# VHH binders against Uncharacterized protein AF_1994: the designs that were tried, part 19

Target 1, 207 residues: Uncharacterized protein AF_1994, of Archaeoglobus fulgidus (o28285)
Amino acid sequence: SVTVGHTTVYYTNVPDAKAEVLAGYLQEEFGFTSDTDILLSMSGNEYEVRIPSSYSSPSEVEESFKVYFALLASRVSEEVFFGSPVKLVLVTHQNDELFAVKNQYSFEKAGRVFVYFKGVDREQAFNLANYLESLVGENYDWDVIFEQSEGVYHVVPFVGINDASELTPEMENSYQSMATELEDVLGGDVVVHLVNFEGYEVAAFEG
Short names: E, the ipSAE of ESMFold2; O, the ipSAE of ESMFold2 at other seeds; V2, 0.75 times the mean of E and O plus 0.25 times the DockQ between their complexes.

## First folded at step 10 (VHH; framework vhh_8pnl_2)

Design D3I (from DPP with V98I; at its last look DockQ between E and O 0.76; V2 from the best seeds 0.00; counts 0 for: unsure alone 62.8 < 65)
Fold by ESMFold2, look of step 10:
Structure D3I (fold): chain B 207 residues (1-207), chain A 120 residues (1-120)
Amino acid sequence: as target 1 above (207 residues)
Amino acid sequence: QGQLVESGGGLVQPGGSLRLSCADAGDPFSSYYMAWYRQAPGKERELVARITSGDSTNYADFVKGRFTISRDNAKSTLYLQMNSLKPEDTAMYYCARIRYPGSSFGTDYWGQGTRVTVSA
């Protein structure tokens, strides 16, 4: 096993160095203050990471946490395992499975702006991340999904409102301006889709 | 992480009022909720009040209309107005940024807290 802070990774069929990187990554991500045991294994070409929690049944796991956990799988794949397939498994302290996700996106970042992308070039994801960081600074936590379909760029920032009824004129102005500017930054048609923490769209703005 | 800084705590008599402030609570693109939590010695942290980027508020049942969460976007500051204070309100009070509410871990950022003492 390998320990960083309060995070201990027990691993099978995985190099020591990767287990150590995972331990450090999860310690930083979760900020564990109590000793926490992570199980890491590899089967075929897929890494499995089992992360304990205080949840006692699948029904206790919030939809918003499932969204977060799915994004985390993509970050772990890219930053710890060089883009390899990753399955994250949320478990009880008795290692009973509660919920599992696999990585769905590639990942880029600028400061704390995290861009999860699919169907677009990494250079474009880098440009998006840098543009967004220029608006908010290096210490602003922001998760953004970035895809292309039907010849249109889809930029999907997560926002802290519950539903469309909470959309303010200031949010509309800020995001409409962003949608317009992004057409120049990305070099094409853009739609910005605001989503709440459960992943449901609450507004959209065409560039 | 954002460097949330709480202030405005202190010693107050029962029935008194106090206003807590949380500096550096800016949210220029509405990417998170803000909250106040409290923790008395030997107790778990508990939610006091939460506010969304659209100013929707939620309060813990024990608040019973005595506290008001608010924010001043121009000053990037979150507030908790506490009225009719009781000895049981004695605790350390924390400002928090919350993403993905209801998560077990890994999604919240907390300040260092400000102490409120209500002497009977």
Scores: ipSAE 0.598, ipTM 0.797, lowest interface PAE 1.2, mean pLDDT 90
Fold by ESMFold2 at other seeds, look of step 10:
Structure D3I (fold): chain B 207 residues (1-207), chain A 120 residues (1-120)
Amino acid sequence: as target 1 above (207 residues)
Amino acid sequence: QGQLVESGGGLVQPGGSLRLSCADAGDPFSSYYMAWYRQAPGKERELVARITSGDSTNYADFVKGRFTISRDNAKSTLYLQMNSLKPEDTAMYYCARIRYPGSSFGTDYWGQGTRVTVSA
């Protein structure tokens, strides 16, 4: 096993160095203050990472946490395992499965702006991440999904409101301006879709 | 986006009031919930209050209407008005930016805190 801070990774069929990188990554990500045991294995080309929690049943896991966990799977795939397939499994302290996700996106970042992309090339994801970071600076946390379908770029930032009734005029103005500017940045038609932390769309803005 | 800086803590008598402030709490694209947490000596940090970018609020059960979270976007400042203070409210109080609220992990960005002491 390997330990970084309070995170210990027990692993099978994985190099020591990768287990250590995972331990450090999860220690930094979660900030564990109590000793936490992570199980890491590999079957075929897929890594499985089992992460214990204080939840006792699947119904206790909040929808917002499930959204976060799904995005984390893509970051772990890219940052720890060089884009390899990853399955993250949330478990009880008895190792009973509560919730599992697989990485769904590729990943780029600028500062702490995180762009999760599919169906667009990495250069465009890089351009999006840098543009957004130029607006907010290197210490602004922002998760953004980036896809293309039907010839339209879809930019999907997560926002700190619960539903559409909470939209403010300032949010509408800021995001309409961004949608318009992004058509120049990306070189095509853009729709910006705001989603809440549970993954539900609360607004859309055409460039 | 700067370091969250809390102020307004101090010593008060039971039943007294304090207003905590959190500077540099700007959120230009409304990507965060904002929150106040507290930590008493020897205990884990716990949520006191949370506010969305649309000003929807949530409070811990122990607040019982005594505290009010609010913000002023023009000043990039978050506030916690604390009334009817009790000795049990003695703690370090932290301003936080949070995303994806959940009960299992502490992944949020936190300030350095301001001390509140309520003694008879």
Scores: ipSAE 0.616, ipTM 0.814, lowest interface PAE 1.2, mean pLDDT 90
ESMFold2 (binder alone), look of step 10: mean pLDDT 77; pTM 0.777

Design D9T (from DPP with S104T; at its last look DockQ between E and O 0.82; V2 from the best seeds 0.00; counts 0 for: unsure alone 62.2 < 65)
Fold by ESMFold2 at other seeds, look of step 12:
Structure D9T (fold): chain B 207 residues (1-207), chain A 120 residues (1-120)
Amino acid sequence: as target 1 above (207 residues)
Amino acid sequence: QGQLVESGGGLVQPGGSLRLSCADAGDPFSSYYMAWYRQAPGKERELVARITSGDSTNYADFVKGRFTISRDNAKSTLYLQMNSLKPEDTAMYYCARVRYPGSTFGTDYWGQGTRVTVSA
């Protein structure tokens, strides 16, 4: 019913304007160059977004894509649906379900630093995002999870190494310095946990 | 927006070699992989090679040991050494920043590309 670029959203029980925002968001996110049909519906208070793919079976979906898809659910919830519950469903071109996720985090950003947070207030998440952007500039792509437990802030940046054996002295120095500085920025104890793109922790640095 | 600048493409005979270069602004917190992709006329873009911040590499099956991805952090430059070139290697070659590697490119950031032509 609503098309932006190559993305067409067919929707039920959702306002036209939100369907249009979703179409634009997914067109920008995925950069579709072929016509792509998205199904959007609402059941109860949860939006469901079905996104087609070239995968033929669930076993073909990479772990790294699942991590990305889960983060995307939180961004869609916040940016398109104002924090409402969202279920993203990856499907075949025949609309067979391959993988589904629900949003787990709230979301803030500064430039292209994206902070996914839970258990901390939005003002703290915004302070973290601004601090990180001050280190890397407005055009640095960086996904970071931010939580608090037992009085300790946990800052979880995604990094481009596969496992702990790839950790370099330069990475250690950079992240140790960041962990120390974050204690002043956040006003408390900090641990920085580096995770790979499959979501596994590869290092940790105490502030 | 486009901070990646590819160079080193050109016309070569089958069996020849080229080295592609990509100038990057640097990765101060090691937040992404670097990669080379290619797109031939009438075909979809495809991964050629990928390298992590810790120098772990991954190559497409068609490379068959002919190409080597590497980087020089002091120069903020990514390289692709291409040997034993074949006509089917003719394509536009792109440098990319890659996160969440897989069969989707929704998180990739691309350069403008450099053309490689291998004459029959």
Scores: ipSAE 0.640, ipTM 0.811, lowest interface PAE 1.0, mean pLDDT 90
Fold by ESMFold2, look of step 12:
Structure D9T (fold): chain B 207 residues (1-207), chain A 120 residues (1-120)
Amino acid sequence: as target 1 above (207 residues)
Amino acid sequence: QGQLVESGGGLVQPGGSLRLSCADAGDPFSSYYMAWYRQAPGKERELVARITSGDSTNYADFVKGRFTISRDNAKSTLYLQMNSLKPEDTAMYYCARVRYPGSTFGTDYWGQGTRVTVSA
């Protein structure tokens, strides 16, 4: 096993160096203050990472946490395993499975703006990330999904409101301006879709 | 962006009031909630109150009716008005930026805190 801080990774069929990177990554991500045992294995070409939690049953896992966990799977795939397939499994302290996800997106970042993309190339995802960082600075935490369908770019930032009734004129102005500018940045038609932390769309702005 | 800086803590008598402040760097794209947490010595951090970018609020059961969370966007400042303080409110109080609420994994950043002591 390998330990970084309070995070210990027990692993099979995985190089020591990868297990150590995972331990450091999860220690930084979760900030564990009590000893926590992570199980890491590889079967075929897929890594499986089992992460214990204080949840006691599947019904206790919030929708917002499931959204977070799904995004984390994509980050772990890219940052620890160089884009390899990853399955994250949330478990009880008794190793009972509560929830599992596989990485669904590629990942690019600028500062702390994280862009999760599918169906667009990495250079476009990088351009999006850099543009957004230019608006907010290098230390602004922002998760954004980025896809293309039927010739339209879909930019999907996560936002801290519950529904459309919470939109302010300031928010509307900021996001409309962003949608308009993104058409030049991305070179095509853009729709910006605001989603809450449970993954539901709360507003949309056409460029 | 930047460090969260809490202020307004102190020593008060039971039944007294305090207003906590938290300076934030602003949230130009409304990408997170703001919250107050507290931690008594030797205990785990617990949520006190949370506010969305649209001013929707949630309060922990123990503080509903006594505390009010609010913010002033022009000053980039979060507030916690605490009334009818009790000795069990004694703790270090932290402001935080919160994403993916309902899990400690969703809280990305909290400050060094401000101490509140309510003398029995």
Scores: ipSAE 0.656, ipTM 0.828, lowest interface PAE 1.0, mean pLDDT 90
ESMFold2, look of step 10: ipSAE 0.645; ipTM 0.826
ESMFold2 (binder alone), look of step 10: mean pLDDT 76; pTM 0.776
ESMFold2 at other seeds, look of step 10: ipSAE 0.624; ipTM 0.803
ESMFold2, look of step 11: ipSAE 0.638; ipTM 0.821
ESMFold2 (binder alone), look of step 11: mean pLDDT 77; pTM 0.778
ESMFold2 at other seeds, look of step 11: ipSAE 0.624; ipTM 0.818
ESMFold2 (binder alone), look of step 12: mean pLDDT 76; pTM 0.771

Design Dsub (from DPP with R50A F62S; at its last look DockQ between E and O 0.71; V2 from the best seeds 0.00; counts 0 for: unsure alone 62.0 < 65)
Fold by ESMFold2, look of step 10:
Structure Dsub (fold): chain B 207 residues (1-207), chain A 120 residues (1-120)
Amino acid sequence: as target 1 above (207 residues)
Amino acid sequence: QGQLVESGGGLVQPGGSLRLSCADAGDPFSSYYMAWYRQAPGKERELVAAITSGDSTNYADSVKGRFTISRDNAKSTLYLQMNSLKPEDTAMYYCARVRYPGSSFGTDYWGQGTRVTVSA
């Protein structure tokens, strides 16, 4: 096993160095202050990471946490395992499975702007991340999904409103301006889709 | 996006009022909710009030009708107006940036807090 801070990773069929990187990554991500045991294994081509929690049943796991956990799987895949397939499993302290996700996206970042992308190249994801960081600064937490289909870039920032009735004129103006500017930044047609933390689209803005 | 700094705490008599402020609480692209949490000695942290970027509010049952959350984005400041204070409201109060509401892990971003004591 290997320990970083309060995070101890027990592992099979993975190199010691990878287990240590995972331990450090999860310690930083979750900020554990109590000793926490992570199980890491590889079977076939997929890494499995089992993360304990204080939940006692699947119904206790909030939809917003499931969205977060799914994004985390993509970050772990990219940052710890260089894009390899990853399954994150949320478990009880008795190691009973509560919820599992697999990585769905590649990942780029600028500061704390995190871009989860599919169907676009990494250079474009990096351009998007840098543009967004220039607007908000390096310490602004922002998760953004980024895809392209049929010649249109789809930029999907997560936002802190529940539905369209909460849009303010200031938000509409800011995001319309961003959609327009992104067409220049990305070199093509852009639609910005605002999504709440449960994964539902609440507004869209064409560039 | 700066560091969250709470202020306005202090000693107050039961039935009194106090207004807490949280500096650098601006949200230029509405990418998170803002909230006030509190923690009394020996108790779990609890949500007191939350506000979306669209000004929808949510309150703990224990404070409904007595506390009001508000935000002034032009001044990058979050407020908690606390009226009809009770000894049970005694706690350290924290403002927080909240993403993925309902997360059970300690991944909240909040400052050092401001102490409120309700006692004669």
Scores: ipSAE 0.450, ipTM 0.716, lowest interface PAE 1.9, mean pLDDT 88
Fold by ESMFold2 at other seeds, look of step 10:
Structure Dsub (fold): chain B 207 residues (1-207), chain A 120 residues (1-120)
Amino acid sequence: as target 1 above (207 residues)
Amino acid sequence: QGQLVESGGGLVQPGGSLRLSCADAGDPFSSYYMAWYRQAPGKERELVAAITSGDSTNYADSVKGRFTISRDNAKSTLYLQMNSLKPEDTAMYYCARVRYPGSSFGTDYWGQGTRVTVSA
């Protein structure tokens, strides 16, 4: 096994160096203050990472946490396992499965602006990340999904409002300006979709 | 570690009141909401109250009706008004930038904390 801070990774069929990178990544991500045992294995070409929690049943796991966990799977795939398939499994302290996700996106970042992308070039994802960081600074936490379908770029920032009734005129103006500017940055038609932390769209802005 | 700075903690008798403050650098694109968490020694941090960028609020059941979260955008300051304090409210109180509410993991960005002691 390998330990970084309070995170210990027990692993099978995985190189020591990868287990150590995972331990450090999860220690930094979760900030564990009590000793936490992570199980890491590989079967075929898929890594499985089992992460214990204080949840005792599947119904306790919030929808917002499931959204977060799904994004984390993509980050772990890219940052720890160089894009390899990853399954993250949330478990009880008795190792009973509560929830599982697989990576769905490639990942790019600028500062703390995290871009999860599919169906677009990494160069475009990098351009988006840099543009957004230029607006908010390198210490601004922001998760953004980035896709293209039918010739339109879809930029999907997560926002800290629950529904459309909380949308302010200032937010509308700022995001409309962003949608317009992104058409130059990305070189095509853009729609910006605001989603809450449960993954539901609360507004959309055409460029 | 970030720009969140809490103040207003102290020693208070049961039934008393305190108001906590948290300075924040602002939220230019509404990408998170603000919250107060607390942690007693040897226990896990727990959510106390949260406020969205649109001023919608949520409270832990144990503090409903006693605590009020609020925000002054002009001063970039978050508040927690704590009334009818009980010894069980004794903890370190943290201001946090929160994404993905309800997470039991450390997904939040934390301030350094301010101590509240309610002594019987």
Scores: ipSAE 0.466, ipTM 0.722, lowest interface PAE 1.8, mean pLDDT 89
ESMFold2 (binder alone), look of step 10: mean pLDDT 76; pTM 0.772

Design PA (from PP with P101A; at its last look DockQ between E and O 0.77; V2 from the best seeds 0.56)
Fold by ESMFold2 at other seeds, look of step 11:
Structure PA (fold): chain B 207 residues (1-207), chain A 120 residues (1-120)
Amino acid sequence: as target 1 above (207 residues)
Amino acid sequence: QGQLVESGGGLVQPGGSLRLSCADAGSPFSSYYMAWYRQAPGKERELVARITSGDSTNYADFVKGRFTISRDNAKSTLYLQMNSLKPEDTAMYYCARVRYAGSSFGTDYWGQGTRVTVSA
């Protein structure tokens, strides 16, 4: 096993160095203050990471946490395992499975703007990340999904409102301007979809 | 990495009032909620109040009616007005940037805290 801070990774069929990187990554991500045991294994081409929690049943896991966990799988795949397939499994302290996700996106970042992308090239994802960072600066967290379908770029920023009734004119103006500018940045038609932290769309803006 | 900075804590008598401040009212483009949490000695950190980028508020059951969360976007400042303070409100108070899961388990971004002591 390998320990960084309060995070200990127990591993099979993976190199020591990858287990150590994972331990450090999860220690920083979760900020564990109590000793936490992570199980890491590889089967076929897929890494499995089992992360304990205080939840006691699947129904206790909030939808917003499931959204976060799914994005985390993509970050772990890219940052720890160099893009390899990853399955994250949320477990009880008795190692009973509560929820599992596999990485679905590639990942790029600029500052603290994190772009999770599929169906677009990495250079475009990096251009999007840099553009968004230029708007907010490097100290503001922002998760954004970026996809293309049927010739349209779909940019999906997560926002801190509950539903559409909370949209302000200032938010509408800001995101409409962004949608318009992104057509130049990305070189095509753009729709910006605002989603709340449970993954529900609350607004859309065409460029 | 910048830090959230809380202020306004102190010693007050039961029934008194304090206003806590935090030098962060939210992000450009509304990428997170803001919240106040507290942690009393020997207890787990718990949500006190949360405010969305659209000014919707939510309060823990124990503080509803006595505390008010608000913000001033022009000053980039988050507030917690605390009235009718009780000894049970004695705790370290933190402002936080909140996404996804929020308290207990998650990667919320926290300040260093300001202490509130309510004693007779």
Scores: ipSAE 0.499, ipTM 0.764, lowest interface PAE 1.9, mean pLDDT 88
Fold by ESMFold2, look of step 10:
Structure PA (fold): chain B 207 residues (1-207), chain A 120 residues (1-120)
Amino acid sequence: as target 1 above (207 residues)
Amino acid sequence: QGQLVESGGGLVQPGGSLRLSCADAGSPFSSYYMAWYRQAPGKERELVARITSGDSTNYADFVKGRFTISRDNAKSTLYLQMNSLKPEDTAMYYCARVRYAGSSFGTDYWGQGTRVTVSA
């Protein structure tokens, strides 16, 4: 096993160096202050990471946490396992499975802007991340999904409102301007879809 | 772009009031909720109040109407008005940028905190 801070990774059929990187990554991500045991294994070409929690049943797991956990799987795949397939499994302290996700996106970042992408090239994802970071600064957390479908770029930022009734004029103006500018940045048609932290769309803006 | 900067803590008698402030440069893109958390010595950090960019609020049960979270968009400032303070409110108070409400994992951005002491 390998320990970084309060995070201990027990691993089988995985190189020591990857287990150490995982331990450090999860310690930084979760900030564990009590000893936490992570199980890491590999089956075929897929890494499985089992992460304990104080949840005792699947129904206790919030929808917003499931959204977060799914995005985390993509980050772990890219930053720890060099883009390899990853399955994250949320478990009880008895290692009973509560729910699992697999990485669905590739991942790029600029500052604290995190871009989760598929169907677009990595250079465009990095350009999007840099553009967004230029708008909000290096210390501003922002998760954004980035896809292309039928010739249209879909940019999906997460926002801190619950539904459409909370959309402010400042947000409307800012996102409309962003959608328009992104057509130049990305070189094509753009739709910006605002989603809340449970993954529900609350507004959309055409470039 | 600035860090979160809390102020307004201090020593107060039971039944007194304090107003905490948090300077946050903010963003027109509103990529997070704002919240106040507190932590007493030896205890787990706990949510006090949360506010969306559209001013929807949520409060911990122990608040019982005594505290009010608000913001001033023009000043990019978050507030916590605390009334009817009790000794059990004694803690370090933090403002935070939070996402994924209900998460048990703390990856949010936190200020340095301001101390509130309510004398026995």
Scores: ipSAE 0.520, ipTM 0.757, lowest interface PAE 1.6, mean pLDDT 89
ESMFold2 (binder alone), look of step 10: mean pLDDT 78; pTM 0.788
ESMFold2 at other seeds, look of step 10: ipSAE 0.459; ipTM 0.701
ESMFold2, look of step 11: ipSAE 0.470; ipTM 0.737
ESMFold2 (binder alone), look of step 11: mean pLDDT 78; pTM 0.787

## First folded at step 11 (VHH; framework vhh_8pnl_2)

Design D12E (from D9T with T107E; at its last look DockQ between E and O 0.73; V2 from the best seeds 0.00; counts 0 for: unsure alone 60.7 < 65)
Fold by ESMFold2 at other seeds, look of step 11:
Structure D12E (fold): chain B 207 residues (1-207), chain A 120 residues (1-120)
Amino acid sequence: as target 1 above (207 residues)
Amino acid sequence: QGQLVESGGGLVQPGGSLRLSCADAGDPFSSYYMAWYRQAPGKERELVARITSGDSTNYADFVKGRFTISRDNAKSTLYLQMNSLKPEDTAMYYCARVRYPGSTFGEDYWGQGTRVTVSA
C-alpha cells in the first residue's frame, strides 16, 4: 500500500507509481482528515477505484454529488491514468457499492478552469480553457463541458443557481458576451448552456 | 478570486445581534454557492446558511429564522445577520465557496474565521 496524508491506497495489478499519484490526487481533492482506505485495481484495460464514504445506502447520495463524481472520473482517468478507462465506485465503510461511474469525457485545464470534452480535438479544448481562464484568473473554480454536435460548438459551464428564475441581468449579459466572443475563438457557431449543479440546463445563449 | 476574509465577530449578551462579513466573495461568472459554516469547541463544522448566485437561501434547522444570509455584489461581500443570539451560538464562523453540495466530503475554500461569543 501507499499513503499520502490521510489517504492510503491498497492496490493490485497496478504500478506502484500510479497508486502513489492516485493517493496524492485524492488527498488533495477530498482533503481527508481521517484515515481513509482506497482500493485500486485493474481488470482488463479498466482501472477501478473504490472510495469509501459515510453514506449507508444509495438513496442517501445527493444528485449534485453524483454529478461531481462523474466529472471526477474523467479527471482521474486523464490526470492519473493517462486517459485510460476508469470506474469510480462510491462504497460504504464495509466496501458495499453505493454508486459507480465511468469516465465519459477527456479533460483539459487552465488554472482551475476545468474543461471536459468530447467530439472536439484536444487543442480546441485547451484553447477554450485558456480563454476562460483569461476572463477569471487562475484561482477561479469552473467546470465546463465542451462538445460539438451538428456543426455547433456547445459550451456548458456549471453555475451556482438552481433554475431559470434565478438568472440575473448581469449573468445574462456576461454569458451573452461570452457566447459572442467564443464564435471568434472557436471559429464556428456557439451555444453556451448554463447548467446547475444537479445537471439541469437553466439558460442558453447563442453566439 | 481573492481569499475569503471573515469579520464582525465579538462578545455579545444573549438576545443580542451581530453582523458577520466575508470580504473578497466575488464570483464574476456565478460558478459558486456561498455559505456560512460554524465550529463550536469540541464539535465538527456545520452548515449555518447557503445562498445561490440568484439569492435563493437555505438555512440549517437550528437557525429557526434568527439569521439571514445575504450578499452585496457591488462590494463583493457576503453577510450573515445574526439576531436573538443564544449561548449555543458560540463558535468560530467561516464563509466558504461551495459547489456540488454533498454530505460526506470536504468543503471547497474556507476563510480564517471570526469568533462569536455569546455569554450567559
Scores: ipSAE 0.641, ipTM 0.826, lowest interface PAE 1.2, mean pLDDT 90
Fold by ESMFold2, look of step 11:
Structure D12E (fold): chain B 207 residues (1-207), chain A 120 residues (1-120)
Amino acid sequence: as target 1 above (207 residues)
Amino acid sequence: QGQLVESGGGLVQPGGSLRLSCADAGDPFSSYYMAWYRQAPGKERELVARITSGDSTNYADFVKGRFTISRDNAKSTLYLQMNSLKPEDTAMYYCARVRYPGSTFGEDYWGQGTRVTVSA
């Protein structure tokens, strides 16, 4: 096993160095203050990471946590396992499965702007991340999904409102301006979709 | 994005009031909730109150209407008005930016906080 801070990774058929990187990554991500045991294994070409929690049943897992966990799978795949397939499994202290996700996106970042992308070039994802960081600075936390479908770029920032009734005129103006500017940045048609932390769309803006 | 700076703590008698402030709470693209947490000695950190970018509020059950979270967008400042204080409210109080309730995402700044002591 390998320990970083309060995070200990027990692993089979995985190099020591990758287990250590995973331990450090999860310690920083979760900030564990009590000793936590992570199980890491390789099945075929897919890494499996089992992460314990105090939940006792699947119905206790919040929808917002499931959204977060799905994004985390893509970050772990890219930053720890160099894009390899990853399955993250949330478990009880008895190692019973509560919820599982597989990575669905590639990942790029600029500062703390995190871009999860599919169906677009990595260079375009980096251009998006840099543009967004230029608006907010290096220390602004922002998760954004980025896809292309049927010739249209879809840019999906997560926002801290619950539903459309909370949308302010200032948000509308800022995001409409962004949608328009992004057509030049990305070189095509753009729709910006605002989603809440449960993954539901609350507004959309055409470029 | 500014660094969060808490203030307004102190020593008060039971039944007293305090207003906590959190400076530099700006959010230009509304990517966060804002929240107050507290941690008593030997206890785990717990949510006190949360507010969305659209000013929807949520309170822990123990608040029972005694505290009010609010903000002043023109000053980029978050507030916690605490009334009818009890000895059990004694804790370190922290301002935070919050994403994905129940996760570590977005709660990466917890400065030293501001101490609230309620004692006769």
Scores: ipSAE 0.526, ipTM 0.767, lowest interface PAE 1.6, mean pLDDT 88
ESMFold2 (binder alone), look of step 11: mean pLDDT 75; pTM 0.757

